# Miniprotein binders against q9h3h3: the designs that were tried, part 17

Target 1, 235 residues: q9h3h3
Amino acid sequence: EDGFTAEHLAAEAMAADMDPWLVFDARTTPATELDAWLAKYPPSQVTRYGDPGSPNSEPVGWIAVYGQGYSPNSGDVQGLQAAWEALQTSGRPITPGTLRQLAITHHVLSGKWLMHLAPGFKLDHAWAGIARAVVEGQLQVAKVSPRAKEGGRQVICVYTDDFTDRLGVLEADSAIRAAGIKCLLTYKPDVYTYLGIYRANRWHLCPTLYESRFQLGGSARGSRVLDRANNVELT

## First folded at step 17 (miniprotein)

Design xG4
Fold by ESMFold2, last read:
Structure xG4 (fold): chain B 235 residues (1-235), chain A 85 residues (1-85)
Amino acid sequence: as target 1 above (235 residues)
Amino acid sequence: SPEEIREEIEELLEKAEEKLEEAEKKFKEGVDPRKARELLMEVFRLLWEALRLAEKLGNRELLDRAWELVFRAWMLLVRLRELLK
């Protein structure tokens, strides 16, 4: 496999933020319209650049659903970048604690659970379940990548407001699992994304903060969540 | 040969830096943000290849140079995204 494929996909995901998004906004659109919208724009058929035969004729960066309670919060990204640049020459250690402190100081606290699925029924079904959970108020906002020209795995991102609020992150994991999602989930704070912490990175940091694996326990379904920064289970 | 690979890396880094400087100029002047994005994606393609080859050689100086350009390019990509989102 290629050495920097994941890193380039991360750059393309950032570039995709800058193209138009297809959005179902529950704050302005009745919930009864969701099923028709999902049928019109399945992520396995919406193409990144508007290929012939796709439901979109123009580029689409992301397909997204905003819940009724969605409250946008970008934080101080410019200040975050300035502090990050200064830190590079300071000689101070760069650790997961460093990133956490930067995020808190600059109020860049959002993050996301990620799942990767091949195009097709499983992807479209998973997305539909997530989208319904958002519209029903169990999750606040989610997005899914469109299909790339040569295919390949696509990503569903389910956002949380504050990665330092571990209970909130675990509640989102639980809501994702209640929507029927059984695959591996990884969690990446937005601060990691803004600072360029991907699989290969200059500081050799783990690019994921939390990992969730579905497993059965006793009479109830659940997940096992690991804090990758500290090697401790949060379950 | 190792020297031929080193020369290829230098060429990739020079090209990436030229495109990055052009993207930085377009961003600073506030013109043609779509072209700035296109340039940045080309910069990343060049830099990932330079990193792959530099790791093959085990050349620390070329790795450091490539990662510094990745850092600059990524910071600009985030600024551009914040402007255009």
Scores: ipSAE 0.824, ipTM 0.923, lowest interface PAE 0.7, mean pLDDT 90
Fold by ESMFold2, last read:
Structure xG4 (fold): chain B 235 residues (1-235), chain A 85 residues (1-85)
Amino acid sequence: as target 1 above (235 residues)
Amino acid sequence: SPEEIREEIEELLEKAEEKLEEAEKKFKEGVDPRKARELLMEVFRLLWEALRLAEKLGNRELLDRAWELVFRAWMLLVRLRELLK
């Protein structure tokens, strides 16, 4: 939008990590309970700060589903930050290869497909499809933002464990599409998020690694995936 | 006028830096981390406005000052998140 709206939303998303999450954890909860949980906490109704009439009375930062294979490990974020700060004072050029190497060195390899939807049935339905894919093992972990006071668009994040594994990233895209998702998807490595590299940044880096657009006509459910770094269509 | 815009940017940057220093102090001392978070969100709101105006004015010095504060604020936000999550 006009004045760094996307960058501020990213800061708000990071702040939301620090509030309580509503989690369905397939590692400890039977899959048969998922539908009831989804009905109890629709993302279009769960409010960020516990508004009157919402299903939550306390702040909620995120609504999340953990798959049976989910192993939480954000890597060496502290070391990543220290290396990034040192690099700023070194005078050396900052390139996408720099970010890739920092991510590898500090084991901050996760990334996520992002989709934005307005609150309502479409959002809740999309989230339910993603959540089922996670519990069934086609995806490993996903989260969705709660409803903001202004009722703006909400985000679903579908994680992959290694952004350098192109095949794994494309497989996640396919699983998302199989869940019936037709909107634009963008992929962002977590290293860019932790280092505060959004569309507007002073290094002129592009934090969106891939874009996925639903493929229409003449084919089965699929997508066209563009590699933003090389301007190459991968599908 | 360009001069009025420049003065507005200076006020935004000064206020943002004051709030950032307060947030850094709260984090260092381990007191009131929720307040540190809210201060950082205020810092970002001020800095996005300062950047928007500085880009419109074409003032490289003010842009550099704003981006340096964004860098400091973001690094602290991530440290705070790692502490509180």
Scores: ipSAE 0.809, ipTM 0.919, lowest interface PAE 0.8, mean pLDDT 90
Fold by OpenDDE base, look of step 17:
Structure xG4 (fold): chain B 235 residues (1-235), chain A 85 residues (1-85)
Amino acid sequence: as target 1 above (235 residues)
Amino acid sequence: SPEEIREEIEELLEKAEEKLEEAEKKFKEGVDPRKARELLMEVFRLLWEALRLAEKLGNRELLDRAWELVFRAWMLLVRLRELLK
C-alpha cells in the first residue's frame, strides 16, 4: 500500500458524505420493515456510483441506520476550524490534549467504532446485525460504505455521542460484540477527521483512541479494549 | 537525479495550488459544492505524490509546503461538507 493510501481513503470517505445516503430511519419507519430494507440494499451490492445492475441507480455516499434516540448534532465545526487554524499559526505544540480541549470547547464530541470487511456475505451479515442493534436501541446510529469500483474493503462506522465518555464508548463496543462482530475495532473521534489527523499526519498524532479485540470466554464484554494514547487495557 | 525529483515536486505543488485556488474561488462564488469537491480530490492526489517524492528526497521544506496545502484543501473539504448537511 502506498504510504498515503489511508489519507486518500479518508478524503474519499469525507467526500462521500456529500452524496445522497440510503437511510433507514427507525424514528419514522416501522422496525418490521428493516429486514426488507436490508434485503433491498445489501452493502456488498450497493455501488458508490450506481453501476448498472446495482440496487442503486444513482451515487450513494453511505448506507445508514438511525435509531429511535438519534439526534444529529455536529457541534460548532466552523468555530473548531477557526480555532485550529489559529493554533497552527501560533506555533504552539499540538497534543492529543489540545485536540480534546478543542473538541469540548466547540462541542464536536462524536466518535465512531470502525470495522473493515471485504465485500460479501460476512459484510452483509455484520451490517444486518449492527442495523438490528440500532433499531432495537442498543446503538444510536451506524453507517456502512457502499461497494467501491475497485472492490476494496468496506467500512462500518458505529457512532457514539461523546468520545470523552469512556463508559459510553465501552458500552457501544459491548453492543457491537453482542451483535456477533468478532473482527478488530478501532475508535476514532470525528474531530480528528475534521482537522485532518490521519495515520501519517505531520504532528505524529495517533488518530485511534481505542482498539477492541474479540476475546472468547474472558470478559463479560467479549472483548479487550486498549487505550492507545496511554497503552493501557481498559477491560 | 535529486534535482529532477525536486523539479517534479515543485511542478506538482504548483499545479495543486492552482487547482486549490480554483476550488476556493468556486466555493466563494457559491458554485455547487460538488464541483469544488472534484477539484479537491485532484488536489489531494497531486499532494500525495508530492509528499511521497519529498519523503524520498528527504526535503523538509517541500514536505512542509505540501502539508500546508493538504491542510488548506482539507479545511475547504470540511466546509463544503457542512454546506450539504
Scores: ipSAE 0.831, ipTM 0.937, lowest interface PAE 0.5, mean pLDDT 93
Fold by ESMFold2, fold request of step 22:
Structure xG4 (fold): chain B 235 residues (1-235), chain A 85 residues (1-85)
Amino acid sequence: as target 1 above (235 residues)
Amino acid sequence: SPEEIREEIEELLEKAEEKLEEAEKKFKEGVDPRKARELLMEVFRLLWEALRLAEKLGNRELLDRAWELVFRAWMLLVRLRELLK
């Protein structure tokens, strides 16, 4: 890896949360308006900082779609941070179980499936499929990064509300695959994000809780999902 | 030379800590939170370079110091995000 690029991109993603978002909210906007909105704001053309010729004149942190059942709940992030700081001096080992317990205790249970795609038609097509799945109720919430100045891969995040609910996580994987997505998916709980658990991290923890691979084969077709913390196949 | 690389790392860490302390101050005062965000992004750039060099040397003390600053910077970034979202 070249100079902590993944870690810096994670910091940039957190910074992007603090800029305006372009949101299609199915709770307040009719589903019939979705196709026009997707055509107006393709992720390959919406720029991070409002470049000339882009559909946006102002910075955009994320492009997002909220489903009709979306009920935001970020949990006790401040309490989570305080507990994390205390653990650094406690002598207790830091394991995936530590992170799970912190998440439960502080009600920070959301997480997301991630997919990385090069800018272009494939990204826009994948995003449109995900956005439709959200509006139709198969998924709850998704977001996609806008195009950066330097270019490079963009990310689609598909959220679930409880990473400890394995059935719910697997149902989201199935809905993503039904939208035609065949690339590698990795799952990161929001607690990992808030506590700084990326590829390189102080505790040498794996930054990915679940991994989904679409299997194309003669005898079997479907996702294979691995629990990376317990080394167990869920499917 | 290893000694010159060590001194470069220490300079990066000193600069990063100064910028981090300024970002922490701006956050506490509630003045110009967008500047606090800009300072934090600069802190991370300095720290990634410090970590890259410290890993190349295998210097555990400098690695530990860099990671402690990353920890402080990341915690502040999350607090700032919670404030501004």
Scores: ipSAE 0.833, ipTM 0.927, lowest interface PAE 0.7, mean pLDDT 90
Fold by ESMFold2, fold request of step 25:
Structure xG4 (fold): chain B 235 residues (1-235), chain A 85 residues (1-85)
Amino acid sequence: as target 1 above (235 residues)
Amino acid sequence: SPEEIREEIEELLEKAEEKLEEAEKKFKEGVDPRKARELLMEVFRLLWEALRLAEKLGNRELLDRAWELVFRAWMLLVRLRELLK
């Protein structure tokens, strides 16, 4: 309960979208160049604002890898915002079903699995595994935050193109685990991000749709996935 | 005291709204989007503090005002991001 830390990090993440990104784009760059690129730009050493001794001299908002099948599609964000504003004065109840319908209507269907790691080898290793999975076609797009000057936790985001496609979301979780990731993952639809719906929010909504925990043994997916809306284990 | 906390919240909200109005003006005029972003980040810092204090005070009116400013600020931040992408 520490004064909206998660909410401010969300604002910083949105602001970071507007700075230059370091991108490995598999659609235009040979896969054989990936390992050299990863070695040049480890997320624990790429700095947000281009600190001395960094591999980057200018601000970097995100480090990203685009897969062969990545097709950018943010949807009708402007129409989504307009509908959300109108809904605020309507008196109608706002529920998770409301957000799902807005997302479908305005084609803002992307979402992301999130993991938070401290700077260092563990972060760089996790990122490298995710980046390889993207280039190999098991995942479509991922990004990782650069190092902040104060050195807090960094985030890896692994995107899926349709949060309403449960099978696709679970396939991405499986691919993340196959890349050797064992930490807690949470899944957040982008509709919640664009509408400013954080952990603390006026509507008492939960912006986390799924939670994935790595587990030993038995599961073909290597994880235990909880549907937060229905409190139901999916695996 | 509760009255001192209320006054602090009011000052934070006033400062935040002034910065938000400046950011909105810059966005509307299409001028200096980097400054508009800087102003919005300052707005959020002020508003998170106002919300923290308003929750301690239990003042519904001040909470609603703070959240309304957060709403306006976030909608503008997303518009700015869409413009610059």
Scores: ipSAE 0.833, ipTM 0.931, lowest interface PAE 0.7, mean pLDDT 90

Design xG7
Fold by OpenDDE base, fold request of step 22:
Structure xG7 (fold): chain B 235 residues (1-235), chain A 85 residues (1-85)
Amino acid sequence: as target 1 above (235 residues)
Amino acid sequence: SPEEIREEIEELLEKAEEKLEEAEKKFKEGVDPRKARELLMEVFMLLWEALRLAEKLGNRELLDRAWELVQRAWQLLVRLRELLK
């Protein structure tokens, strides 16, 4: 993407967190209602601002599915921000290790597998697979961006509780692959999102910790996972 | 001209900073976080253009100033988001 489009889309995504969400909560809603909910709110048709003819009349920030074991815990984001400001003022070097330590200290440990798909059947099918995996307890929580007015790719985010738990990150990748998703996946900690660290950043930090590529006939996981920080294959 | 580009960047940065200060004021006053968000989205658009032009000019000082404003705006956006969770 040319220029700062990725950073702008990231700002829009953060801003979208502030608008109402369309949520299927498996803790309060029977799993038997999932198919009807998916049919009512296909992400390729749900629009960001409730455009005429959309399933939604009001703005929607995200479409989300919460699993039975989902517990919202964002950690101490305020403390993280204060520590980040102090770190920048100190002039100390900022490294991936520094960010990891900040995340641990402030309990901001969530991360997400990301996939980008064009609006349409493939997106809706991928989302349905993920939503089912969440409701069945293979995944804890996922969200998908609504369709933008300008079109473009929509993002599905599949969360894990702890980006430092490599096994948990890999298990989520396996569950995503088992749901039939074959596209490229990238894993990003939420701490990088909260600190505004994207591809273009003044510290030259890579916000992508892991990359997953689908592999035909491969191991039980059906993917090859690369640790981007260490340039090591984990699978 | 390089001088005209520099002037344009300075104008963008000034406008972005003014809007950012307004957003921060609204936040401190307990105004609806969505109003501050709208201002911040405008701030980001100005800063992306400033960064683009500063990169084109190769001016590190202007790049650093723009990135500092991006960080400040981003941190405010995160704070606003936390209020609406």
Scores: ipSAE 0.844, ipTM 0.943, lowest interface PAE 0.5, mean pLDDT 93
Fold by ESMFold2, fold request of step 22:
Structure xG7 (fold): chain B 235 residues (1-235), chain A 85 residues (1-85)
Amino acid sequence: as target 1 above (235 residues)
Amino acid sequence: SPEEIREEIEELLEKAEEKLEEAEKKFKEGVDPRKARELLMEVFMLLWEALRLAEKLGNRELLDRAWELVQRAWQLLVRLRELLK
């Protein structure tokens, strides 16, 4: 139980971005092909490095689905990094508001809902539901990690365009729940990822903005969403 | 002993910085980006161990040096990712 396990997993996730991805791209592929693709590449069986018996023979960094409206743009990541360096040497306090302003200024606004599931049928079923929601236009883009050598929980990431757009983030949560997802969700802006700010960070920043918990009774959404920075329920 | 632990941390940091400089050179030259990635992953492994030992020792100076190298390495990893995607 190392104190830096999460930081190393984050580095491995960034490295995985650089290996080939298995992508279903709704912008160029008919929706009727999705079910066959999902059956061929279940995330519980696609392996990170192409183990024998896997559906893949080569490394796979991520399994992803792109919706019709997906328009990738990382923003000004290099400018963000330079401004971050300057901020650290300025002596000015580093706060969540500072990071929000950096993200706005440099157009690094994407973020993601995260869910962690053990390998198996529940993971594959959850992924299939998310993938269908993306192809049907309720979500824009999602990815899931392949099976690691040691096993362990895998992650599904469901992206939104703008972490400052609370309504858009809440709509994505609603679409995830409508796809049948009942586990805990956490929301992290990509600005924290690009700057290497995870839970164990030297600035004591909290990179999780929202937490979503499934609830059977009450709201029409079927979930309760907490703003972690202000301890305020948004639903 | 605490002094032996300090020496181990300094050796780890020196080795990590050497590998980081090699990765930075490969990135600037645009040569062998997968090797640059491998070097960066080795840098992180050395730095996590240096941080673990520095926390055990309670040494703020060594902690700060290790975290500064982590930030440098992470910054390069992000730039490499942007190049290779």
Scores: ipSAE 0.756, ipTM 0.910, lowest interface PAE 0.9, mean pLDDT 89
Fold by ESMFold2, look of step 17:
Structure xG7 (fold): chain B 235 residues (1-235), chain A 85 residues (1-85)
Amino acid sequence: as target 1 above (235 residues)
Amino acid sequence: SPEEIREEIEELLEKAEEKLEEAEKKFKEGVDPRKARELLMEVFMLLWEALRLAEKLGNRELLDRAWELVQRAWQLLVRLRELLK
């Protein structure tokens, strides 16, 4: 791209965190109610600001499903920000190792697999599969953006609790594929999100740790997962 | 001309910084945090344009000024999110 569209969409996504969410919480809601909830709030029809004809009359920032094991913990985000400011003013070099250490020190270890889909059946079907995987316990937490007025691609985020736990991240990829998802997935640690480190950044850091590509061949199937930091295929 | 582009970048940066200072004041005082969020979205719009023009011009000093404002704005946005989420 030749603009900062992705960076601005990230800012809008952060702003959306501050508006109300539509949540199916498996900790307090029977699993048998999930299908009705999904039918009521398809992400291709829920609108960001409550447009006429929408199932929602009020703004919605995100649509989310919390699994039985969901335990909210974003870590020490304020301490992370303070340490980041101090590091930048120190004049010391900023490296991928620096970001990893900041995340560990401040317990900001969550990350997410991302998929981008246009509004319509494919998006709603993918979201429904992910939501069921969360309620069934194969995944812990997921969210999907509502439809924006301008249209365009929407995002499904599937969270893991520790980006440094490679096995856990790969297990989440496997669970996503088992839910029938075949599109490209990219994995980004939340530390990069909180620090505003995207493709266009001053430090030339790569905020995508992993890419996952679905592969279906004669005798083989499954994900090909590339470690972007080391440029090494894991599968 | 390059001089006209430079002047446009400087106007964008000045306007962005004024809006950012207003947002920072509203956050510090705890007054109308949703207005602070609105101001920040406007700041980002101005800064993306300033960056686009500064890259085209090849002016390192203007690029650095714009990126420093982006980082200031983003840090405030995260702090607002932590208050309102």
Scores: ipSAE 0.764, ipTM 0.903, lowest interface PAE 0.9, mean pLDDT 89
Fold by ESMFold2, fold request of step 22:
Structure xG7 (fold): chain B 235 residues (1-235), chain A 85 residues (1-85)
Amino acid sequence: as target 1 above (235 residues)
Amino acid sequence: SPEEIREEIEELLEKAEEKLEEAEKKFKEGVDPRKARELLMEVFMLLWEALRLAEKLGNRELLDRAWELVQRAWQLLVRLRELLK
């Protein structure tokens, strides 16, 4: 955790947004082609910069699947940044509530469930399950990082369109679990990402809104979800 | 020694700020956005090291300077991403 590894990985993730993506778009591609696409581009073998022996010869920032209903909208990010600067100079307290208000005011409402897995079969299998759930309509959009030169854990991001819609966020958690995912999930609103608020931040904010742990004895969908902001269990 | 650590932090911050100013210039001119991104990633590497050392030293002034540069660099990275999407 020390040495700002998480913060640098976040910066690299933002930079990767600007490189080409490998996308399966269910809006324009038949679902029957998904399995062949997944076999061609497993995230454990697709490399960030097109290493020799990789299925890709060019840099890849992300591997992504867009669902039938995917409609991208990042909101008023520039207005959000300006309001953030003004808030910091105002002397007002910076709290989870004020960040929520900024996100609502500027329509920066998306967020994502995150899972971190080492390269290999487990990662590729988890990604395939998530990708199928997206194409089948249980999830809206997901992406997975390619393999970096340093190796190490990769991330799958499963997006929701409104972090303030708790039921929608929990439905996405359930769909992830139904796809066979049993690892720890954490949920982060995109507003924290755009403002650069990670674990080591000056305001002592917790950028993880929810944690989901797989639990056999829990709800019918097997999740125990903790609201990290209020330290309250939701399931 | 604490003095040697302080001097190393100041060198890291100066180098980071020089690279950040170059990235800001390339962004404002609209020239070579890939280079601006490369410069920003170098800035972050320098700043994470500066922060690590400043935390070890317990020097609040140097911590504040490093975090201010992180905020500037992050804000530019987000603006660059929004421009290129």
Scores: ipSAE 0.690, ipTM 0.870, lowest interface PAE 1.1, mean pLDDT 89
Fold by OpenDDE base, look of step 19:
Structure xG7 (fold): chain B 235 residues (1-235), chain A 85 residues (1-85)
Amino acid sequence: as target 1 above (235 residues)
Amino acid sequence: SPEEIREEIEELLEKAEEKLEEAEKKFKEGVDPRKARELLMEVFMLLWEALRLAEKLGNRELLDRAWELVQRAWQLLVRLRELLK
């Protein structure tokens, strides 16, 4: 990606959180309605700003599926921000350990597996697999970005409650792989997103904690997961 | 020239800071968060260009100033987002 495209897309993604979402909530909607909902709102056709001929007439920030066990809890984001500002003012070194401790202290522990796919059948099929896994209770919550005017890649985010729970992160990877997803996955904590830690950040912090690569015929999980911080394979 | 690039970066940073201050003011005044968001998106676009040019120039001071504004803008965006939850 040229220049700061990734950082700008991250800003757009954050800004999109402020617009209305198309949500399938398995807590209130029967699972039998999922297929009709997926057919009505295929991510490749839902447009960010409600373009003519799209399934949506109004702007859509995200398309999301909430599982039965989903509980929205973002933690103390305001407290996190205040602590982050104080830390920067102090001139103390900022490390992955520092960010982990801030996240724990303020209960901002959510993280997400990310996959990027071109608009089209493969994206819609991948999303349908993920949405089913969420409704079936294998995953808790997922969202996908709507189609942009520029025709860029869309992102599917699959969340876990705690980025410090390595087992939970790995279980989500396994569920994603079981849903038929074979592309590269990267795992990013939300604390990094909230603090504006991008790939080109001045602290040289890597916002990706884990990387998952699909593997044919190898491990029972069907993937190799790399701990990027320690450069160690976990599977 | 390197001097012209430096001047362009300074202009971008100044414009970005002015827009950011306007967005912060709107936020404090309780104006619709979406209006502040629109300004912030413009701020980011200016700052990405400033960063690109500062990297090309190899000027650490200008890079640091641009990144500081990015952080300030980003924190405001996060605050705006939290208001709509």
Scores: ipSAE 0.835, ipTM 0.942, lowest interface PAE 0.5, mean pLDDT 93

